VH-VL binders against q9vpl3. Designs and how they scored, part 372

Target 1, 224 residues: q9vpl3
Amino acid sequence: RGKINIQRPKAPHYERARVVAVTQPKYPELPKAKSCFKTRAERTQQQQENPYNEIIAREVRNWLDHSRLVAFFHLSSITADDIFRVRVQLHKQNLHLKSYGSKIIEQAVKNTRYEAIVPLFHSNHCIVFSPDPEKTAALLRIVRRVPQMVLLGGIVEETMLSRNQLVAYAQMPGLHAVQAQLVQTLSQAPGHLIQQLQAHQNSFVQVLDVHAKNQMNEETPKST
Key: E = the ipSAE of ESMFold2; O = the ipSAE of OpenDDE; V2 = 0.75 times the mean of E and O plus 0.25 times the DockQ between their complexes.

## First folded at step 12 (VH-VL)

Design D123 (framework fv_anetumab; at its last fold request DockQ between E and O 0.40; V2 from the best seeds 0.73)
Fold by ESMFold2, fold request of step 14:
Structure D123 (fold): chain C 224 residues (1-224), chain A 121 residues (1-121), chain B 111 residues (1-111)
Amino acid sequence: as target 1 above (224 residues)
Amino acid sequence: QVELVQSGAEVKKPGESLKISCKGSGYSFTDYWIGWVRQAPGKGLEWMGIIWPEDSYTRYSPSFQGQVTISADKSISTAYLQWSSLKASDTAMYYCARDYGIYESYYFDYWGQGTLVTVSS
Amino acid sequence: DIALTQPASVSGSPGQSITISCTGTSSDVGGDNYVSWYQQHPGKAPKLMIYEVSNRPSGVSNRFSGSKSGNTASLTISGLQAEDEADYYCSSYTDSSTPYVFGGGTKLTVL
């Protein structure tokens, strides 16, 4: 009688890769229904989409939840080498270039405030995610080398921005720079102070108003 | 604070090689495009090419494709313009400049002081 | 290389306003393409005066303004001063292979 030793060391990368090659991937085919014990719950599970689509949709949701910057692009024909080189440059700035199928995007944003982005993914596309919204300018400088990537718009700090609004955001000074401008304005004549504050306020209000109007315009048509 | 310092004036003969430099300081050198601009004596400005210093990705003006080499050494924040065989027509002032534009905007916000290259027999 | 059309010279008296034109085609200055303007004193490097048609960088006098209509961009200098005497170049985007196209330059003389 005696215990089996389960603390066997893992093989080197080369041996591990060989083992993976002889074992099937973790993502099997769509599950098959079992006829003998079909229940309402089992039939509901069999009616579900491909389970690997849901895993990928959760990945997209996770990116959306943890990214303070999301940029959407239309992607024209481009060589794999060119897109790889730009992905590397973006990655060095903590900018993560991804692409997902439109059905997966639909699953990821269903019943969320971001349902409005779904039409952007009916054609060739790519998405850039980042936790760093201050990297928007860096993103747009790097993308200049790839005319095949056409900016459609983005999300910054949970606010949906159009193409022009995202570019304008990228050119704004940071929050600390805005605070410094306010201090400098307080040292100026009263008329300049009022105008400066109103201009900044109008700029931010305009961005928020466009977001609100975009949400209203993306409503599902009501059935009479 | 942003500064682009170019190498000194050069006097060369036709057929000689030359490599001039442009050292950037006061900013993150690898985060911006660097362009080279030519100005022949008494003439206007001509764009020659741009480089992304982080990986040395380069775009050349059609007029200069194959005529010069643009390169960079990011470890010393320096961009280069190089000729393998100078011609008398290469006599000009050469400027490096930082491009600060994003997306569809292209403009040079800071310029080096220029490097005069004179090619004569 | 293609060039944008600028007048060879313009002149004005101190305190007056002058305008320098930069005319291209619908493929460059026309349409939605941005234009920039550079000032160059003799023996000196160019200096950016206007970017994205009408924006001034920090440190550029508010006497300089830019605009665009049709295929023509304009640089306007108000309150003309002796120090404004220089060559002025416009630049425009055309396409991804030629993102910088310069005009031929305009010599501004302050009388």
Scores: ipSAE 0.812, ipTM 0.907, lowest interface PAE 0.8, mean pLDDT 80
Fold by OpenDDE, fold request of step 14:
Structure D123 (fold): chain C 224 residues (1-224), chain A 121 residues (1-121), chain B 111 residues (1-111)
Amino acid sequence: as target 1 above (224 residues)
Amino acid sequence: QVELVQSGAEVKKPGESLKISCKGSGYSFTDYWIGWVRQAPGKGLEWMGIIWPEDSYTRYSPSFQGQVTISADKSISTAYLQWSSLKASDTAMYYCARDYGIYESYYFDYWGQGTLVTVSS
Amino acid sequence: DIALTQPASVSGSPGQSITISCTGTSSDVGGDNYVSWYQQHPGKAPKLMIYEVSNRPSGVSNRFSGSKSGNTASLTISGLQAEDEADYYCSSYTDSSTPYVFGGGTKLTVL
């Protein structure tokens, strides 16, 4: 019985080799362990395909389309309770505080007139919506209670405003107030003109009277 | 017309409690901050604190934190300033004022007539 | 501590123009435009004269004007009148924790 070379076993007979080859369980190559860790990119892509995100994006768009006042705030570290409190206060003024993810905002405003707002949403943010642009001052008074809400800018009547512009807008008298002031000013203008005209006439008459008096005094012969 | 009317002068002893009032009228009381300002005799103006009357959110000056309590009753458009225990050093004129400013602009456009508080032993 | 410094007193004759200064200790005092001025007559409540550096409330005389240069805000009263004799206080925004800081006040005497 020839010494079985355990180091180089003789190849089995062809038939046995065939049977062994056919009976060898072909273990499917373990799929390269897809690292259970979805890459940040894959997570981002999956988030984009989420039907939920589309719904929310539509909501955002709806808010944008129906709001005459939109204010954008950076939101620093704030407690949920504080946000809730300010939300309640804002709501009482018909101001609607919403918070959305940056991606949702991007999706919502993509290919819209609002696309310019995307750069404002690089950090944590909240948005306040209102159908009434006259509530801008009220908004800016209420947000004083939350220093973590930093005004970035806004949209008023479909016009994008910087922070400073929005503040300036809030400081302006309402359209009606301005109109009232205008009407008042216009109503006073004729009166002022009449007064000025009359003043000149009166002055002229006074001068004439003085002149007449002086002439009368000169004509009164000193009866020596 | 916007008006803030404060309660009358108070004469108190050290250790006594006191609550003075400021009633707003002629505007939406809940839509504006109300501030309190102290003026000691012959001294300048000192901001004490502010209150949002709608929900009584308050902010105090560090110097007055814990020394006084600011409150409001929106149902009667009234803000309050109170002491639990008065000191002689609390002798001063106290003004309430409406803040008309927005965002980072803080200023008082209407003031109450003031309440003189005298604390003397 | 953020402080606003005012001169203790300023005087002028009727018809003159006087200026009261308000200087902040920090460059952060008042930001760019958040200074207000108040007039206080003896025994009376303060009255807002200027807000946001240069704006006059309704009813305030155009003789009162405000300006700011650097960390110094100024109240200018032109055509000084006897009725202008009062204490004047500047106020400024500092930060969210202390949104109101008052100057020490300036006594204006009309000679």
Scores: ipSAE 0.875, ipTM 0.950, lowest interface PAE 0.5, mean pLDDT 87
ESMFold2, look of step 12: ipSAE 0.791; ipTM 0.898
ESMFold2 (binder alone), look of step 12: mean pLDDT 90; pTM 0.930
OpenDDE, look of step 12: ipSAE 0.866; ipTM 0.944
ESMFold2, look of step 13: ipSAE 0.785; ipTM 0.896
ESMFold2 (binder alone), look of step 13: mean pLDDT 89; pTM 0.925
OpenDDE, look of step 13: ipSAE 0.870; ipTM 0.943
ESMFold2, fold request of step 14: ipSAE 0.794, 0.787; ipTM 0.899, 0.896
ESMFold2 (binder alone), fold request of step 14: mean pLDDT 90, 90, 90; pTM 0.926, 0.929, 0.926
OpenDDE, fold request of step 14: ipSAE 0.873, 0.874; ipTM 0.950, 0.950
ESMFold2, look of step 16: ipSAE 0.790; ipTM 0.897
ESMFold2 (binder alone), look of step 16: mean pLDDT 89; pTM 0.925
OpenDDE, look of step 16: ipSAE 0.868; ipTM 0.943
ESMFold2, fold request of step 18: ipSAE 0.806, 0.798, 0.795; ipTM 0.905, 0.901, 0.899
ESMFold2 (binder alone), fold request of step 18: mean pLDDT 89, 90, 90; pTM 0.925, 0.928, 0.928
OpenDDE, fold request of step 18: ipSAE 0.873, 0.870, 0.875; ipTM 0.949, 0.950, 0.951

Design D124 (framework fv_anetumab; at its last fold request DockQ between E and O 0.30; V2 from the best seeds 0.70)
Fold by OpenDDE, fold request of step 14:
Structure D124 (fold): chain C 224 residues (1-224), chain A 121 residues (1-121), chain B 111 residues (1-111)
Amino acid sequence: as target 1 above (224 residues)
Amino acid sequence: QVELVQSGAEVKKPGESLKISCKGSGYTFTDYWIGWVRQAPGKGLEWMGIIWPEDSYTRYSPSFQGQVTISADKSISTAYLQWSSLKASDTAMYYCARDYGIYESYYFDYWGQGTLVTVSS
Amino acid sequence: DIALTQPASVSGSPGQSITISCTGTSSDVGGDNYVSWYQQHPGKAPKLMIYEVSNRPSGVSNRFSGSKSGNTASLTISGLQAEDEADYYCSSYTSSSTPYVFGGGTKLTVL
């Protein structure tokens, strides 16, 4: 039996080598260590329902439910100082400027009547809430100071309005003013109608008179 | 009734400082923008700037930026236009006006009577 | 530079209808609805006659009307009266560094 050289073991006989090669446990390639670094995309998907987000979402819903005026703005490169100043001015008018993340808004309005506003929140945005729809004009006067606040639309008395519609709404006279105008218009209507009726009657009488005069002139035989 | 009353005519020399005033009444002074408009003799209207009286936020026309200062005292419902150093070219009628517009709509519904400023050597 | 161009002068006889035009140099001038018109008598402050293209303030005669087509706003005065003789200025919002611009003015003479 030849001395087993421990440092250079003789290659096993061909048949044994084949058996050893075939019986070598193919250890499954250790699953490539999924880089513990969840890609930003995977982190965004596993947004664990942060209890905090739920609380904020409830707050947003509460504001929406209790506001008769809601205005949505896009913010374009506005400074924190500028937004603070505007917030203060709005607050003095009982207008409440709030900023929320898009995901929070989405969560807040999910399966509600407000779900249609979600597309407005794809960028930096703020929301102004008010219990008084008559403050729409005041709101739009104040926000003029910040060109970076771009009006996207709003909700007035549970009705969704486009930008243009909200501006138009703000330009409308108050309900009382409109009522007053209506009363004035109605009070003037009878006078105008009477004048128009009299004008037609007078014109008709004039035409008849002219016709009668012409007939009389034709019937007067030229006494040759 | 809404009214804007401006200070009286001014005659000044070049290099002198001047501050003219515009007092609003008949409405909430702090709820509306006040604008200033210049009209040189025989010329048209020029928008100078506007001020939000509540916190004195001001916006100027580029042509008037650094040339004049617009300010307000909300406690007495008064807006001001001032020069640190008058020039002969500042000779003009100056109007204050209430801006009743909203958002992108700018228009002046009430005007002061105007203040004539004459700068002569 | 954003500018509003008006005719220097317009004239008409009493009872006629006249139109004053105001043309913006850019499509951004005044948007679709932000043109105003002012009347100024000699030695007097301007008076708002039309706002937002076609709206009349309270107290302004219905003889004054405003319209806009493309980049041109128009002030129409119907039934021209001697008292209508004045300078008329258009104005508009601009998206430029100057948010508000006046036209050069139009002198209206009643013949």
Scores: ipSAE 0.862, ipTM 0.939, lowest interface PAE 0.5, mean pLDDT 87
Fold by ESMFold2, fold request of step 14:
Structure D124 (fold): chain C 224 residues (1-224), chain A 121 residues (1-121), chain B 111 residues (1-111)
Amino acid sequence: as target 1 above (224 residues)
Amino acid sequence: QVELVQSGAEVKKPGESLKISCKGSGYTFTDYWIGWVRQAPGKGLEWMGIIWPEDSYTRYSPSFQGQVTISADKSISTAYLQWSSLKASDTAMYYCARDYGIYESYYFDYWGQGTLVTVSS
Amino acid sequence: DIALTQPASVSGSPGQSITISCTGTSSDVGGDNYVSWYQQHPGKAPKLMIYEVSNRPSGVSNRFSGSKSGNTASLTISGLQAEDEADYYCSSYTSSSTPYVFGGGTKLTVL
């Protein structure tokens, strides 16, 4: 079948697990790597009831409202230089790497359809926002250089997607790409023409079905 | 149409330096990983390393770390493979290839025609 | 150093189906890792035939199919044709430091 072979991620990837074990600090030794956005002190400060928590929650709300693509990652330890380089590469693609405290996220999504995302922020994390859902493949190509960023899932066109669904979405050909492929495949030998047209038709129908399901998922009620 | 065009065959002596090239066209060169793959005469394929051309971030196979240098010049959509001191055992066909995988998927969808490097005295 | 195990050669007659195996370990082929397959005609560069275990790129005949079971991936070619005579290589992800591990290759002969 021409299905996308989406597999569950391994229980902690062996390479990532080995790196974490080797780099784990001795008690009370300081960690050698920092999280994606925030030191421990910075995370604590954002969790305090200071006068700017609602301002930051509004920022998160604005990102969610104006982003047609949102991707959630678990983040293990990484050097500041490596994460900075990745942030630059993402930014060049209009992909914006952010991190926020769980309490701020809770404030931002309260009484919205996205309230289910709050548990993702109880551990080390980062989020990528973008107005461009067609950049999902670019995002997932760039993050390959950062095994410490483990994809959890995302939101595309206001629809919550699992990790597997987000990867499958990224691999679908665009409508323009499908049209171009059809024209180019007509130059192939006659014995293969029927196969190529049927493959394109099935791929195109699958893309439309995903879009239709995304539209139906917009009818999911705001449960909180 | 995606195309990877490699530099021509090379005949070298042990100890000489060499830099071979791979020029990509028909796509946005800086949006995809480029890998280098070695094939010794009559032997199979061996991955050597991969580069992100936009900022030249590289990863090398452990077998080739320190043995070669992979680089890119994004302004001319070109990746390079370089030896500072060739050995007779470096005699092989060298391919560049574009990786099209995302996240945990790794595969080469387009390959260059290959550059034959012959190192003999 | 570490190569996936493929038979050195396989053969079949035109119109038959043949299967080329690619056996690894639980750390590569047998895990959640993807496998790809490449065809290489003499004097030519490799060509991607299957990616992510079973997906076929545009322009590759539906006579080629891929599958995986346990530690073994398989490439099946149905309706064997003379043009299928080539070397075939599997490749598997192993780790972030070794994302491409190739098999030793299989020479397919069409009788």
Scores: ipSAE 0.804, ipTM 0.903, lowest interface PAE 0.8, mean pLDDT 79
ESMFold2, look of step 12: ipSAE 0.788; ipTM 0.896
ESMFold2 (binder alone), look of step 12: mean pLDDT 90; pTM 0.929
OpenDDE, look of step 12: ipSAE 0.848; ipTM 0.930
ESMFold2, fold request of step 14: ipSAE 0.797, 0.798; ipTM 0.901, 0.901
ESMFold2 (binder alone), fold request of step 14: mean pLDDT 90, 90, 89; pTM 0.931, 0.925, 0.924
OpenDDE, fold request of step 14: ipSAE 0.858, 0.859; ipTM 0.937, 0.938

Design D125 (framework fv_anetumab; at its last look DockQ between E and O 0.48; V2 from the best seeds 0.73)
Fold by OpenDDE, look of step 12:
Parts: structure tokens; sequence; C-alpha cells
Structure D125 (fold): chain C 224 residues (1-224), chain A 121 residues (1-121), chain B 111 residues (1-111)
């Protein structure tokens, strides 16, 4: 019995080889999910052509156009539950927390006055919208609940503000309060002017009276 | 005018429970944080924690975490500080204060008159 | 441990200007502009004197001013008066687990 060469087994007899070849389990090639091989460009293009994205982009634009206060936040490892809780609190103050993809934002603001906000959306972000700019302080008090919400900046009355500027704006007295103060200050100015004008007139009259008295004393003939 | 009125002085024994109160008036109670500050006799001010009265969200100092409970009842504009079991070391003046700060700015603009808590055997 | 260091005591004569310092031990203490100062008279609640380094609340005398240089915040009281005798505490925002910290306090004596 020839030494079975275990290192180089002799090829099986033709019939055996045929049976082995036919009985070998053909493992179906796992369908390479076409989605895994889509180039970044193809994925981006497909996302851009999605009619749904256009609808959402229009929604975003609508929010931007009708909001007097817009605040941008970076989200750092925040849970969905935390976002929900903050959303509820913000909603009670008529503040609307929304989250959109960066591509949607880009599409929404393309060729608009808001195009400058695009660089803010490179990571996980959320936007808070409000029709009332006086709610800025309320917003910033509520956001203290979630340290993971990092303020990046905002838009107030169509003006883009940095983080620091937005905080400073929130600390200012309301427009009505400032206007009231201005009106009060302006209303005091005429009173002071009138007093000054009257003072000069009174002084002038006094001088004239003295002069008249002196003239009368000079005209009194010394009756010798 | 904004005002915070605290409950009266308390004298307790070790192991007893206590709940003191702080009632806010003259402003929207649910729109501002309320903080608690401890001051031991002859010592400085210690930040204990804060509460958002609208939903009773709380944040504690690590030193006071698990030692006290801060709560609020927005229906009566009242914040609470409570102990389940008092210690002699809890003897101090306790102040509630309104936090008027925004975002990363923390400061107390209005303070309660303080509640003296004395824990003695 | 995040701490704000204040001098234990300062003194001055009436009419003088005095300064109380508050120094943070860590870069984590006090974002650039979040230092507050409180005045406390004996047996009274603290009163806010300065917020955000240099801002005065309504009703606080213009004799009180705040500044910051580096990691040190300063409270300056000009034209010192007898009524200014009190304990003064600085406070600051921190990035640590404790968002707010008080200094140790400074006793101001008017001589």
Amino acid sequence: as target 1 above (224 residues)
Amino acid sequence: QVELVQSGAEVKKPGESLKISCKGSGYSFTDYWIGWVRQAPGKGLEWMGIIWPEDSYTRYSPSFQGQVTISADKSISTAYLQWSSLKASDTAMYYCARDYGIYESYYFDYWGQGTLVTVSS
Amino acid sequence: DIALTQPASVSGSPGQSITISCTGTSSDVGGDNYVSWYQQHPGKAPKLMIYEVSNRPSGVSNRFSGSKSGNTASLTISGLQAEDEADYYCSSYTTSSTPYVFGGGTKLTVL
C-alpha cells in the first residue's frame, strides 16, 4: 500500500473528483449590499435629489423667515431624552427646538441671506426658533439644564450675532424698557431748558429793575 | 418687587427629618432658577444646588449630592430644602436665592432672609 | 479642587480706596467674564454687588467697581465708608461638576 503522501495528496480518480465537485456546497456569494459601495458622491447626490429633503428645506426656510430669534447650538453627546425634556421646556416659552441635517440646512439657505450660517452645521446641531426676540434670556436660562447644548450664535432681528453678542443681547433691557427710558430722558430735557430760559429772563428783568430804580433816584431833584 | 421669604428657624435633634421652605413673589417663579446656599457658623458661603421650578429639574453640588433634596411647588411659588436625617454638622444658616444669570453666568440677585437650622443632641 | 482664594481680611480708613482680590487656582475657574461679588453684613443675607466682573446691579453705589486681570478678579471700593464694613465673597462659574463656587470671603474693617 503506497505511502499516502499527506503533504501532496494524489488527485482523486476522475469519477471521485466529479462527485466531489458536484457535492461541494456552493455558498451563495453574500450579496454585496450595493449601498456599501456607493461612493460618497453618489450618496450625496441621492440625498440632494430626494423630494423629501426639498420639502424639509422649505420648512427650514419658512422658520428662518418668520423667526425674529434664531439660536444655533452644538449638541455634544446628548441623549434623546434630554433633548425631549428641553424641548418641552422651550415649547412652554414659545421656543421651538428643531434639528436638521447639514445638507438640508445647506439646501434651505442656499442663495439666501442666511447662507453665512452653513459653516456652523458641521456636526450635530439644533436650532431654536422664536417669533419673540425678548425670549432670548428665557432660552439661555433653560439651556443651562443641558450643558451638552453649546451655544454657537444666533440671529436676532435679521442680524447675525456671535455667541457673546447673543448673550449680551439677552442681558439688555427689553426694547420697550429702553424706549421708555429714552422717552423719559427726552421729556426731562425740555423742562431743564425752560428753567434755564426762565432763569435768564428773570435775571434780565432784575437787572432792568435795578437800572430803572437808579434812574429814578438820579432824577429826583435835590430840593434845596 | 421681587422677594424671597424663607421659613422660620428650626431646632432639631440628630436623626430627625426637616424641610424648610422659600416662597418667591413679585416675579414669574417658574422662569428663574432657585438656588440654595449654606453658611456654617463663622464660615463662608457654600453653593448647594439649584432647581428649575417649572419641572423641578435639580442640580447639586457634589458635596451635597445625596445629602439633601431640593424640590419646588410651582403652584404656590415655593422651593424646598429637605433632610431625611439631620446631623450636627448640618447646623448652619441656609439661604435661598434667585439665580438671574443666563447660560454660563451664575449669580444670585435676590436672597431670602435665611433660615437658621440648629441640630443639637 | 476648584477654589477661589481671597485674603482673609483687609482694612482701610474712611475715604480711602481698597481692593479685594479673588484668585482662581485653576484655569477651569471663571470663564473670562463670570465673576460676581457679594456683600454680607453680620446677621444679614448676602447682597449682590457686582456681576459678570464689572456690572453693578441697580441700587448699588458707584463706589463699588469690579475688574479682572488674568486669573484674578478684584473688587474696588472707593471712598470707603463705615457702612462698607462687611464680609465680601467672590463667586465664579466653573466648568467642573460644580457650576458655581464661592471664595472664602474677606472681612473688611473700616478703621
Scores: ipSAE 0.844, ipTM 0.927, lowest interface PAE 0.5, mean pLDDT 87
Fold by ESMFold2, look of step 12:
Structure D125 (fold): chain C 224 residues (1-224), chain A 121 residues (1-121), chain B 111 residues (1-111)
Amino acid sequence: as target 1 above (224 residues)
Amino acid sequence: QVELVQSGAEVKKPGESLKISCKGSGYSFTDYWIGWVRQAPGKGLEWMGIIWPEDSYTRYSPSFQGQVTISADKSISTAYLQWSSLKASDTAMYYCARDYGIYESYYFDYWGQGTLVTVSS
Amino acid sequence: DIALTQPASVSGSPGQSITISCTGTSSDVGGDNYVSWYQQHPGKAPKLMIYEVSNRPSGVSNRFSGSKSGNTASLTISGLQAEDEADYYCSSYTTSSTPYVFGGGTKLTVL
């Protein structure tokens, strides 16, 4: 009979893969904002042409509201394969690696107590969310394989923690209630957030270097 | 409670292959890095490499890259160190050890008993 | 190439204090990098004595303490006992490709 063996199909041919990609319905998702050649005009138009900013900002807000652990990292250039492997390892520990544009983060935290985190997102970043604050040690053990992820700080039980405080939290034993009480004690000083920004001056210097073009644009007053 | 048990001593000739093992117990094997450390007779400690047993991600010391293979079988909580062709200079004690560090901290908190590998004519 | 310098040997009498040094550079022992110390009795595996410069694991006597200043880390053993006779190794981070570099080791002899 004229039967061909199709029980183990080969990898999709380019033409078949292209047709499937074009005809397959896709739920909208914002692309990752890690493009090296976007101009200022393209960035502005992309934001105006992406009506999903409110949807994604709500997603970020939902993650913040439902996560008892949030960790912030500076992220330098990394291959898609390496970041994917890390995402898989984190996911097995109920740790969820995400990346969002800084304007989406700003919109998500506007008029909330988390508004102070916005300066952390002026440069390349990623965020790890989890409902399980006891998984902080697992997070910090896994990210050792990715030097491109540099810890900036985090939020534990709705309390903002510095890099050093988050690492110290990860090493503390004790039941969940005792750990939550200790986190609150460490973070209750009136100037605590300002001290944390000062402790991360090196990271903010890199963020300010990204904004060096704003200095150049504002150096010269308009000709009159 | 945490224990790392290594395979027994080996006597080999140059050119032979060898695979030694390190079995972890008393902890969640896939949640911690495992390192291998060499100690030549009468000499100090030398780090060889580390492995993340859950997906077998490995990193080697530049001094040992391409000279050994580190692997793991997470289903039996075992890490391995392997040579395809032994040399007399491979005569040494080999330790596996668990790394307990987080973020920028690197240290070995539990060590196996060691596997003596002797390579002679 | 990259190595941490330890004295080849040190000695002391029971009850005295002894200090073992571990000297590197600003790229390993210096700065904010962590140092760990291991004890090794003849024929035995190394045992972690100090991690993160000055922390003792559970089960390690408080006679063992660690510190560092500049590019030199120190292991201090007070109340020296015969059982402390062993080889001692320091270890430090250097680069992401060599996160463990060991010193050459120090043989401690209890007289």
Scores: ipSAE 0.787, ipTM 0.899, lowest interface PAE 0.9, mean pLDDT 80
ESMFold2 (binder alone), look of step 12: mean pLDDT 90; pTM 0.930

